# Designs tried in a protein design chat: miniprotein binders against q53ft3. Part 77

Target 1, 195 residues: q53ft3
Amino acid sequence: MFGCLVAGRLVQTAAQQVAEDKFVFDLPDYESINHVVVFMLGTIPFPEGMGGSVYFSYPDSNGMPVWQLLGFVTNGKPSAIFKISGLKSGEGSQHPFGAMNIVRTPSVAQIGISVELLDSMAQQTPVGNAAVSSVDSFTQFTQKMLDNFYNFASSFAVSQAQMTPSPSEMFIPANVVLKWYENFQRRLAQNPLFW
Key: E = the ipSAE of ESMFold2; O = the ipSAE of OpenDDE; V2 = 0.75 times the mean of E and O plus 0.25 times the DockQ between their complexes.

## First folded at step 9 (miniprotein)

Design va8 (at its last look DockQ between E and O 0.78; V2 from the best seeds 0.60)
Fold by ESMFold2, look of step 9:
Structure va8 (fold): chain B 195 residues (1-195), chain A 101 residues (1-101)
Amino acid sequence: as target 1 above (195 residues)
Amino acid sequence: SPEERLRERLIIKAKMAARWLRLALELARQGNTEEAKRAIEFAIRLLRRIEELATTPEEEEIVEQAIEAAQEALQLLEQGKPDEVEEILQEAIELLEELIQ
């Protein structure tokens, strides 16, 4: 249901379900991680009135787990980027994972997702500086991807005067790629989640 | 009291299970059979937790019936019979709503 992405690493799409309503991802070598992206895979949405609270766990100086609320994912905000570099020295908070029988490894952090009623989530306060705007980051990433594709495809463009007849070859007019690019940008600006 | 705390946790889980079953009903109506099955499986996991939290014979009977209905609905979807699950899912939802009061 969830994915977890760290820059420079393969995306994790197979969360460990540790309870009927709780999921975890392992983050080995967590000291080198500054940001993590948590997102919904799109395989199944939350039911109406439900969402996910996202937590980060790391060992303290005694090797005991420390859990901190990073923020939330919902059907209306299905992706979020969290800064975790400052949290590795922070203090723990109240959390729903404390009584869980989760395997504990001193050098491995965890992302925990607790599926909850929205009323329960509305009463929680994330730790400061954890959340990064997911809409702005998603839009910037998507714009960069669009620019990259358009520039690549355009580098192969030839004019009619430059073409050699090739009856067995399929061609796509360059303006089709441009129209797709412009339409995608317009739709992204109106609704970043349209795709 | 300890029983009152168990009842409060049971109600929360029952609300969540009912929401998963309502999603399953919508997905089944849309022909999204695999997604409907997954939603029912989440609901069954919650129902098994509710069974652990139940303290009265009334609660135990209601949750047992809800599990049986949800399992039947899941089985029918696995057999490729989505048209046959709507009444069974609605029955399971109504049992959970009775459990919530």
Scores: ipSAE 0.675, ipTM 0.884, lowest interface PAE 1.0, mean pLDDT 80
Fold by OpenDDE base, look of step 9:
Structure va8 (fold): chain B 195 residues (1-195), chain A 101 residues (1-101)
Amino acid sequence: as target 1 above (195 residues)
Amino acid sequence: SPEERLRERLIIKAKMAARWLRLALELARQGNTEEAKRAIEFAIRLLRRIEELATTPEEEEIVEQAIEAAQEALQLLEQGKPDEVEEILQEAIELLEELIQ
């Protein structure tokens, strides 16, 4: 039903069901994780009027789990990105996982999803810094992607004098790539969602 | 009171179970048999928890009947008889509605 993605790691699609309404993903080496994506797999939707409350758990200085509400996933919003890097010093909130004896190692954090009624979810307040602004994150991602592409493409640039005849290959002038880049940047600046 | 909290938890889970069963019914109607089965399975798990939360013989009986209905629906789907599932799921939903009241 749920998936979990950490950049640079394999996607997790097999949550541990720890209760009738609770699912858990383990996140090893959580200290290196900045963002986590939680998403629905699309195999089964939430029933009408239900959604998922997404929690993050990390061990405190005493090794006890501290659970914090990150946000929500719903049929209308089947994926969400959460910043967890700054949560290490946060205060624990009321959470549905408190009575669960989940075996943890000190280096492993957990993402918990509690399937709940939407009405109940509306009464909950996520921790302030966990929800990533979709616009800002997207803009940053897009910028990085553009830079990566430009760098990649430019690495193959050769002068006409350096070109060897290759009738099977098509060549694109480097200035075309640059113009594309500049135009894209302009459009992105005007509207991050121009596409 | 602790009793009131227990009752509240029971009601919440009953509402959730009913919603899963309603989803199952919709999925079955759409011909999505596999997802319907999964939805029923979720409902059954909730029903089992409700059974544990039940404090009266009446509640226990209602939950037991709902579990039986849900299991029968699941079997019918496994047998490739989605048309027969609607009535049974509706019965289970009605049982849960009775429990919530």
Scores: ipSAE 0.399, ipTM 0.766, lowest interface PAE 1.2, mean pLDDT 85
ESMFold2 (binder alone), look of step 9: mean pLDDT 87; pTM 0.877

Design va9 (at its last look DockQ between E and O 0.02; V2 from the best seeds 0.00; counts 0 for: pae O 3.2 > 1.5, placed apart)
Fold by ESMFold2, look of step 9:
Structure va9 (fold): chain B 195 residues (1-195), chain A 101 residues (1-101)
Amino acid sequence: as target 1 above (195 residues)
Amino acid sequence: SPEEYARRRLIIKAKMAARWLRLALELARQGNTEEAKRAIEFAIRLLRRIEELATTPEEEEIVEQAIEAAQEALQLLEQGKPDEVEEILQEAIELLEELIQ
C-alpha cells in the first residue's frame, strides 16, 4: 500500500505489517539520511474518512526506539517529504505503536505508518522543527518556474541564418539551455531536494 | 475502568473496519476484485482486534458473526463470484454498526 524513498537509494515498496493498522520500513545507516519520501503506491486507497500518520523512529542510547510524528499522508495528499536530519536526538511524541519489542540493529531507524480515522489524526501535532513539504506542491511550483524560464529564453531564439553580428554581446547556444532544463527535470524527478 | 477503555477502543476499530468493508463493497461493484479482497483482509484484521477487546457476550457474538461474514465474502471473491458479495458485506457492516451503538 505504501512506498518509502530516500535519495540515492532504491525505493522500498514492501512495508512490514506490524499490527492490523500499522506498517514499518527499515532505514539502515539512518545518520546519513536527511529527507525521506512516504507515498501511497496506488494499489489501494484509504477508505473514505481514513488516512495515515507517519512516524520516524531511531534507537536511543539503550537501543530502544524513540518515535516522533512527522506528518500525514491521505488520498488527497498521497505523498509527502519529511526532513529527519534534525530529529535524530529529539524527544519522542505520543505514538500508536505501543511497547512492541521489535528486534532492531542500533544504527537502523524506522518509518512507521499508522492507518487511522481522519478525526483521530486531526488531534495530532507533528514534532517541532520538522519541515514537511508536499512533493506535489513543490514539484508543481518548481515545474512552473522551469517552464516559465524555458519559454522566456526560447522567445529570444534565432537560427544562425537570422543572427545579426553583435561583437559586444555574449551568446550561448540554445542547446545548452535545453540540456540544463532536461538535466534539472531528471534530477527533480529523482529527488525534489537534490541540493 | 478497563471495560470502559476497551469499549472506546472497540468502537474506534469497529468504525475503521466498517469503512474498509464499505470500500470493499464499492471496489467489488467496480470489478476491482483484488483490491476488494485487500480491503476485506484489512477489515478482518481489525475484527480480530475487536474480538480481543470485546468484554461482553453480546459484543463477542456480534464480532464473531462479522468475522464469519467477512471471511465468506473474501471466499466468494476468491471463487470469482463478486456479484454474490454485496449482501454479505452489507450484513457485516450492519453488525459493526450494532457494535458502535
Scores: ipSAE 0.681, ipTM 0.885, lowest interface PAE 1.0, mean pLDDT 79
Fold by OpenDDE base, look of step 9:
Structure va9 (fold): chain B 195 residues (1-195), chain A 101 residues (1-101)
Amino acid sequence: as target 1 above (195 residues)
Amino acid sequence: SPEEYARRRLIIKAKMAARWLRLALELARQGNTEEAKRAIEFAIRLLRRIEELATTPEEEEIVEQAIEAAQEALQLLEQGKPDEVEEILQEAIELLEELIQ
């Protein structure tokens, strides 16, 4: 039903089902992890009116397990990215996983998904820094992509005097690329989701 | 009561410390010395918190002995003697079990 992805690691598609409505992924060497992606596999949807509350569990400075609500996954939002690197000093929240003796090794954290009513989920408050702003991330990515394209294209720019006849090739003036770039930047600044 | 609450906190921490020590024992047996050390370190930190929560001389003594045992185990692991850690960790676990009872 669920998958878990850490950059640079193999995707996990086999969650441990610890209850009818609860699933757990182990995250070895969690201290090296910045972001975790939790997603639905698409095989089994949530029942109508239900979604998944995503929790992160790690040992605190004293070795006590701390559970924190990261966010949510739903049929309408079947994937989410969470930043976990800044959570190491966070306070624990109420969680549905009880006194799960889940401590396998000190370096292993857990992602827990609890299937809950959407109405109940709406009343819960995730930890503030866990949710990655999709808008900000997209804006940053788009900017980097634009810069990369512009740099790439401009590297091939030649003056007319430098051109050699090539009847099989089409040429685009560099000013066209620049104008496109400027227009795109303007649109992006006005609405990051203009596409 | 505040006293009952303190006792509950003590028991919870003691149970967790015992779990860390049991884990350390398993990790040591597997040759995962570094993780075993980390587990013991967590146990020691919890034991120190338990010491602060202790209200009787008997509890204080048990916790102190458990800390000593855990520290000895840690030292043995640092010396590369994982085979000698088992008995000491078991002693510490038994001490914690006594505390929970």
Scores: ipSAE 0.089, ipTM 0.545, lowest interface PAE 3.2, mean pLDDT 85
ESMFold2 (binder alone), look of step 9: mean pLDDT 87; pTM 0.870

Design vb1 (at its last look DockQ between E and O 0.02; V2 from the best seeds 0.00; counts 0 for: pae O 12.2 > 1.5, placed apart)
Fold by OpenDDE base, look of step 9:
Structure vb1 (fold): chain B 195 residues (1-195), chain A 83 residues (1-83)
Amino acid sequence: as target 1 above (195 residues)
Amino acid sequence: SVEELAERIRIKLEMVQRWYELAKELLEQGDVEEALLALQFAYRLAKRALEKAQELGLTELIEEAQELIQQIEELMEKIRESQ
């Protein structure tokens, strides 16, 4: 149902279901993480009138989880980007995950998704620093997608000598993809609002 | 596991959809060349997802991949017709 993406890491698609309406992703080495993308896989939509409240938890000095509401995902907004780097010193908020005795190593944080009524979600206030501006979110998402794509595409790069003849297929030289990527990055850096 | 492989396909299809949406945005900005490249990448990824879904007999994922491929092809054709 849900996926979790951290830049430079493999996508997580296997959330641990801790309750009927609650899902958790483990984020090892969370201190190095600036942003997290939470997205629906598109296989199972939320029931009508429901969405997902997205929470972040990190261990406090006592090893107890501190949960904070990051934001929401819905059928209409199936993905969201959250900045978590500034939340490590934040105060805990009310959360639906209760006293989960999750034996956490000090370096592991969690993303929790609670399936809730949309009306209830509307009454909740995410932590202010977690919401990446739509522009910044888009820029960061685009950057992550570009990086992911580049990594993906490059993983299939073969030398001319390694190419299998396939006359029905069109090939793009890897250097063209790289040049496009670099140009796109430059434009994005110059004007994040060029969108 | 088959489930793990299915999930990998789902992730790919999500990326396809996102690239498709990005292509639309690029078109709105007049970045036709970049949009075409995005669509080409989306297309290739979708084809790979389709192939894997077919290998595993995952009917729902096959259908989803086919739908995305069709959408990409339609948009590519629209771009070509405008040029």
Scores: ipSAE 0.000, ipTM 0.167, lowest interface PAE 12.2, mean pLDDT 77
Fold by ESMFold2, look of step 9:
Structure vb1 (fold): chain B 195 residues (1-195), chain A 83 residues (1-83)
Amino acid sequence: as target 1 above (195 residues)
Amino acid sequence: SVEELAERIRIKLEMVQRWYELAKELLEQGDVEEALLALQFAYRLAKRALEKAQELGLTELIEEAQELIQQIEELMEKIRESQ
């Protein structure tokens, strides 16, 4: 279902399925790797409403696994490039792999893919220093801006039954858009990278 | 807690249903091998959900998992008979 590519290495297309909904690629000699590409092979899509959370794991100085969320792959974004060079000394994140038996050696890191409901994925935050290409960074900023606006506006949504006798439509009071715009401008002026 | 574990089982069962629906769509399109793969994902998830529900004695979740397993097995048998 998934592929994993590191520059200068053969592509891996045979993930270890370590659980019914979890897949792993081994990355030997992970200290020399700066970027990894994770992609869907295209043989089968995710079911509607599902996608994949992508994690990176390496052993810390005590040999304990440190899992970090890199980002996501979905039917709408079936491939992604993740920078991992800054993560080899970073902090772990919450992850779904803690209850599984995964066999690895001390010099081998792993890419983990957890197949999940999109609603579950929407609450997850990738680690703060994971970087994507400049195009991917713009896409990520745009997605975060749209998510911020949608979540804010949705919290004020009213049905047409609450405003008129035609209940099949949802409405947002016009001042909600203005309030969001003013707040977003203020936050961006204070910290251009707040997102 | 048991309630947190029960919720994880419910999430797995929802994923089973979504894999099952994908399999039906793929079969309608004539993509038999892909449909079987989706059914295999659904089946393994349902079996795991059943195992966990049985460990916790969660009778309603056991019944839900068993119903989904039956649906999956029936569709796989239908595909096998048509080949």
Scores: ipSAE 0.642, ipTM 0.880, lowest interface PAE 1.2, mean pLDDT 76
ESMFold2 (binder alone), look of step 9: mean pLDDT 90; pTM 0.901

Design vb2 (at its last look DockQ between E and O 0.02; V2 from the best seeds 0.00; counts 0 for: pae O 13.1 > 1.5, placed apart)
Fold by OpenDDE base, look of step 9:
Structure vb2 (fold): chain B 195 residues (1-195), chain A 83 residues (1-83)
Amino acid sequence: as target 1 above (195 residues)
Amino acid sequence: SVEELAERIRYKLEMVQRWYELAKELLEQGDVEEALRALQFAYRLAKRALEKAQELGLTELIEEAQELIQQIEELMEKIRESQ
């Protein structure tokens, strides 16, 4: 249902489901991470009236998890970029993950997604420093993300001669993906906030 | 649930719209072949969405899917006529 991407790292598509409505990604070596992308895989949408509250967790001085609300993902906004580098000294907020004793090493942070009612999400206030601070940083990160995606997708490319018939699967021509990438880059260059 | 299935169909139709818009952008750039491929993909996805909507008796989604299919077909025909 969800994916997590750190620039320069492999995409994570296997969240740990810790509850019926809660999913967690582990982020090793989190101190080196500036930004994280959380996105929907497109396989399973949120039910109508539902979305995902995205939280970041890091260990405090006592080794206890400190959870902070980063923002939201929804069917209408299926991906979001969060800055986590400045959150390491933040105070904990109310969070739905409770006292979940998720065994983690001190160097591992977590991204938690809680599936919640949109109305309830609207009443919550994300931490202010979770937003991307500058257009330049956003542009750089977005470019890295796009490159990562393109590299990932292209690694699965096969020639027509190499294709195995699979009636249940749909195939996208690599040229279509490339053209999308080029168009996206052009639009990004013109206006980094075009969406 | 039926609601969950309906939402999946809505999502597919949203993707159809996105691919349709991509095709239009490709046409503006003169990439006719790629535009046609995008439209063909959109068409197949829309047809699957339509089939599922019909199976579930979801009238509004059926109508939306049919409208998108018609738009795709019209654009494909315009492309063919321009060649």
Scores: ipSAE 0.000, ipTM 0.155, lowest interface PAE 13.1, mean pLDDT 79
Fold by ESMFold2, look of step 9:
Order: structure tokens, then C-alpha cells, then sequence
Structure vb2 (fold): chain B 195 residues (1-195), chain A 83 residues (1-83)
């Protein structure tokens, strides 16, 4: 039903369903994450009058989960970008007896989505500044995805004389990818919602 | 309190009804696979709501949940028989 994306990481499309109306994605190494994208896969819409409340959970100094409301996804707004960098353990990320920067993978946070009635969601107040402006956030996310795709594809570029023979496979010339990239960026800059 | 728990059960039953209505709309559009998924969501929620209502002895909510479950099962069977 839902997807979760962090820049520089593989997209997650297989949420763990922890209750009839609740879905969870794990975020390892959450201290390095500034933004997260939550979106509906399009496999099934919400019923009329329903939507999803999106939460961020991290362990507190005692290891207990702390849940904070980030915002919402709905049929009318099926994708949202949330800033989580200000919601983590904060500047006091070190314990009195140690440094958090020494341990590379000590912590896992979670993104939770709770399916709710819209009337209930209207009464909820997200943590301040968690939701990023949709247009700016969409443009930033899309630009990072475009750059990531282009850099990845370009790292495999070879001249035609250097190609490994593989007659059962089709290939795309690198200049086609470049032209697509340039055209897409131009259209996005002129109208972030041109799609 | 029991009243707070009853309110949470009513909330779930309202969600069940909305998933059921979505399933009917999807069927009218010919989206049978999506309709069955919506019915599966409705069914799981309704069964859970029934369990909680039974644990608390909330007779009206038990009856509401049972009626919704019956509607969901009838529609799921109709879909399976027409396939």
C-alpha cells in the first residue's frame, strides 16, 4: 500500500503490517537521515473519508520508542516529504559515557503509517516544521533522484568499441539518457507538477 | 474506561464500512482484484472489532460487527463465484 524513500538508499515498498490499520518501515542509521518520503504505491487507494497519519519513531536515551506525528498522506496528496533531522536525539546525541559517532549502526528508527478517518486526522497537530513545502520538497527530491540516476547510469558508460557482446540484451546510447535528463530537468524547473 | 474502548471499536467499525463501500465502487469500475483487497482490509478490521466488543460484552457493537462481517463475506463469495 505504501512506500518509503530516503535519498541515497533503496526504496522500500514492503511495509511491515503491525496491526490491521498500521504499517511500519525501519530506518537503520537514522542519525544520517535528514528527509524521508512517504507515498502511496497506487495498488489500492484509501476509501473516501480516510487517509494515513505518518509518524516518526526513534529510541529515547533509555531505548524506549518515542513517536511523533509528521503529517499525512491522502488520496488527494498521496506523496509527502518530511524533515526528520530536527526530531532525532538532537545535539545531545552523545551519552555521558560515550560518543554516538563511534558506533556506525547502533540505532533503528521507524516510519509508521496509521490508517485513519479524515475527521480524526483534522484534529491532529504534526510536530512543527516536519512537513516540507510540497513544491520545494518535490523539486529537491526529484532533482536528487535525477542526479542519482544519471550518475549511476553514467558510471557504466562505455564506447561502442568497448561493449561486452550481449546480443540478447538491448542497450541505450548514453546520449539518449543525457537528453532525457536535460529535458526532464528543464520541464521540472518550469513546472514542478508537469506530470 | 469502557466508554473510551467502545468509542475505539465504533471508530474501527466506521473504517470497516468505508472499506466495504470502496470495494463496491471498485467492483462497479471492474477492478475486481482491488475490490477483493479492500474487502480483505474490511474483514480483518471487522473481525478484530468483533473480538474486542466480545471481550467487553458490548452487545450493540457485537451485533454491528457481525452484520458487517456478514455483508463482507457475502460480497467476497459473490466475487469468487463469478470468477
Amino acid sequence: as target 1 above (195 residues)
Amino acid sequence: SVEELAERIRYKLEMVQRWYELAKELLEQGDVEEALRALQFAYRLAKRALEKAQELGLTELIEEAQELIQQIEELMEKIRESQ
Scores: ipSAE 0.633, ipTM 0.869, lowest interface PAE 1.2, mean pLDDT 77
ESMFold2 (binder alone), look of step 9: mean pLDDT 90; pTM 0.903

Design vb3 (at its last look DockQ between E and O 0.02; V2 from the best seeds 0.00; counts 0 for: pae O 11.4 > 1.5, pTM E .728 < .8, placed apart)
Fold by OpenDDE base, look of step 9:
Structure vb3 (fold): chain B 195 residues (1-195), chain A 83 residues (1-83)
Amino acid sequence: as target 1 above (195 residues)
Amino acid sequence: SVEELAERIRIKLEMVQRWYELAKELLEQGDVEEILRALQFAYRIAKRALEKAQELGLTELIEEAQELIQQIEELMEKIRESQ
């Protein structure tokens, strides 16, 4: 249902379901992370009238998790980017993640997504400065997704000499993918909200 | 490990699905030929993922890959018919 993306890292798509309505991603070496992108995979939408409250958790000096509300994802806004670098010293807020004894190593933070009613979400206040502007968030998310996909796709690139014959399949040259990527970037630069 | 390989396959399929969805959204504004090429590439990735899942006997991932392949094929056909 959810994906989590950190720049320079592999996309995480396997959230740990800790409850019927709660999902968690582990973020190793969280101190090096500035931004996190949370997005819906498109496989399962939220039920009507529901969305996801996105929380960040880091261990305090006592090893206890400190949870903070970052923002929201919904069917209408299926992705969001959050700045977490400035939150590492913040105070904990009320969170739906109870005393879940999630075994954490001290260097691992967590992104938690709680599926909640939209009306309830509207009453919650995210921590300040965690949410990037909608336009910037969209642009950054799109760029990150493009980069991730390009990197992913390029990892499958092989020379003709390395190709195994498959006469039943059509192949696309890597340069075609690159041209598509460049064209998409150009369009994104012209109008970040073109889609 | 088989688990690690399974996770790699899962990641591939999820990326394919995401770009499938993106392609649908972009059809109204994008270059149809470029989108079609992107879909074909995603299709290839999904096919490879299917093959690996089959080799490892990963039933759930096989089913997921097959479904994605079918969806991509249907979308590509729809695009071609609209030209």
Scores: ipSAE 0.006, ipTM 0.149, lowest interface PAE 11.4, mean pLDDT 76
Fold by ESMFold2, look of step 9:
Structure vb3 (fold): chain B 195 residues (1-195), chain A 83 residues (1-83)
Amino acid sequence: as target 1 above (195 residues)
Amino acid sequence: SVEELAERIRIKLEMVQRWYELAKELLEQGDVEEILRALQFAYRIAKRALEKAQELGLTELIEEAQELIQQIEELMEKIRESQ
């Protein structure tokens, strides 16, 4: 139903379903994370009058979860970027998760998503530090991910003279990665939401 | 209170109804596999709502949940037979 993306990490698409209408993603080493992207998978939108409330949970000094409302995903905004760097010592908010996912490891936090009626969501106020980021913040996050991928892939580049024969292995010329990188940057600059 | 629990069940059944109607609207246009996933999602919510209504003896909510469950089961079966 949902995906979760952090810069420099693989996208998560297999949320842990903790109730019929509630889902969580684990974020190990959450202290190093500044932003998280939450998005809808698939072609089925929310029904009219429904959406998803997005929460962030971190363990407090006692190892107990502290849940904070980040914001929402809806048919009109099926993906959203949330800043979490300032929330790791913030205050909790009302939330629908109860104690169903108690974080006992100090370095693991969670993103929780609750499918709700819009009327219920309209009465909720996200924490101030988690306000949905501007286009510039989305662009910065995406650029960092792009740079990370390019640097990683490039670190494996070898010339043809350096190549060891491996007939069962498929290879991609390095210039293909570079062309993809340049194309993606150009498209992102034209429309940060093109994808 | 029982009144508060009954209201939470009514909200869940409203959510189920909205998912069911969306699935019907998208049937001719959507990915059949995705439509079945949405119906299965609604089905699980309805089954849990029925269990809670039965625990509390809320006859009207039991009947409402059972009707929704039957509608969802019939639509899922129809879609699977057409596969």
Scores: ipSAE 0.150, ipTM 0.620, lowest interface PAE 5.1, mean pLDDT 75
ESMFold2 (binder alone), look of step 9: mean pLDDT 86; pTM 0.830

Design vb4 (at its last look DockQ between E and O 0.01; V2 from the best seeds 0.00; counts 0 for: pae O 10.3 > 1.5, placed apart)
Fold by ESMFold2, look of step 9:
Structure vb4 (fold): chain B 195 residues (1-195), chain A 83 residues (1-83)
Amino acid sequence: as target 1 above (195 residues)
Amino acid sequence: SVEERAERIRIKLRMVQRWYELAKELLEQGDVEEALRALQFAYRLAKRALEKAQELGLTELIEEAQELIQQIEELMEKIRESQ
């Protein structure tokens, strides 16, 4: 039902279902993560009047999980980007996950998703600086990625006169697209906020 | 308190009904596999609600959960037979 993406890492689409209405993703080496994307896979929508509350958890120095509400995903907002770098020192919030008996290493945090009635979600308040996801933020990232691709690819374009026999067309060698993808992927893995 | 626990069971049963209604809508659209997935969510939630109601001896909630489970099982059976 849900996916979880961190820049430069493999997308996770197989959440651990820890209860009938609760799902969890592990985030190894969470201290190096600035942002997390949580999204609906599209395999099944929420029923009318329902949605998902999204939480972030890390182990404190006492070994206790510290859960914080990041925000929400719904049929009307099926994906969201959350900033988590500042939350690693934050205070916990009330949460529906209870004392989950999950095997944890010291450097592994978790994203939790609780499927709930919208009425129940309306009574919850996310931590103030966590929710980054908006259409504007995703649009900005997408535009910067497209601009970067266009600028890179166009630097290799040649005119028809330079590549007979197709005088009316401009061509881009296939390896230019691959080179761009590799460079973009590497930059994003090194600094997810470079855009 | 018992009333607080009863309210949580009632909320869970409302969620069961929402998943069940989604499944019926998906069937009307011809989305059989998606409908079965929605029914699986409804079923698991209803079974959990039943267990909690039984632990508290809440007869009315037990009967409500059992009726929903029966409806879900019957619809899942009908879908499987028509495939």
Scores: ipSAE 0.576, ipTM 0.854, lowest interface PAE 1.5, mean pLDDT 77
Fold by OpenDDE base, look of step 9:
Structure vb4 (fold): chain B 195 residues (1-195), chain A 83 residues (1-83)
Amino acid sequence: as target 1 above (195 residues)
Amino acid sequence: SVEERAERIRIKLRMVQRWYELAKELLEQGDVEEALRALQFAYRLAKRALEKAQELGLTELIEEAQELIQQIEELMEKIRESQ
């Protein structure tokens, strides 16, 4: 029913069902995770009038889970991106997962999905900054992607004096890439959805 | 991991160095405008690397980033004075 994706890791499609209406993904080495994507697999929709409340749990100093509401997934919004990097020191909130004595290794966090009524979900307040606004998320993602590309391309930059002759290869001047980058950033700043 | 993050910072700093050197080459060629753009980019990248290094408490990388930032600033100032 649900999938969980962390960048640079294999997608998780097998949630542990801990209750009839509750599913859990384990996130090892959670301290290295900035964002997590939770999505519906498309195999089983939510029943009418229901959705999923998405929670993040990390172990406190005593090894006890601290749960925080990240946001929601629904049939109309079958995927969401959550920032979890800033939540590692947050206070616990009321959560539906109870005292789940899931033997956790200290380095493992969890994503929990609770299937709930949409009306009940509307009354809940996610922790601040966990839900990446679509526009801000997109802008941040695009900026990161641009930075990544630019960094990657720049890593191959050599001076003409350092170039090894390769007649079979075409070369693009670094200034052209920089100009493209600057133009793209300007356009992105003007309209994040310019494409 | 901390080591993986450190490596990403190192990669950024290497890129900063390359862009700094490229800026110097551009200056030698008389392309002042392009050199300034290269330095501005290098500067932004170095600042980001510094911030990440500080977050992780990586002393050596902090020092390297600070040194590169200083070099970039000095060269930018030199260019400004020459105009």
Scores: ipSAE 0.005, ipTM 0.238, lowest interface PAE 10.3, mean pLDDT 80
ESMFold2 (binder alone), look of step 9: mean pLDDT 91; pTM 0.908

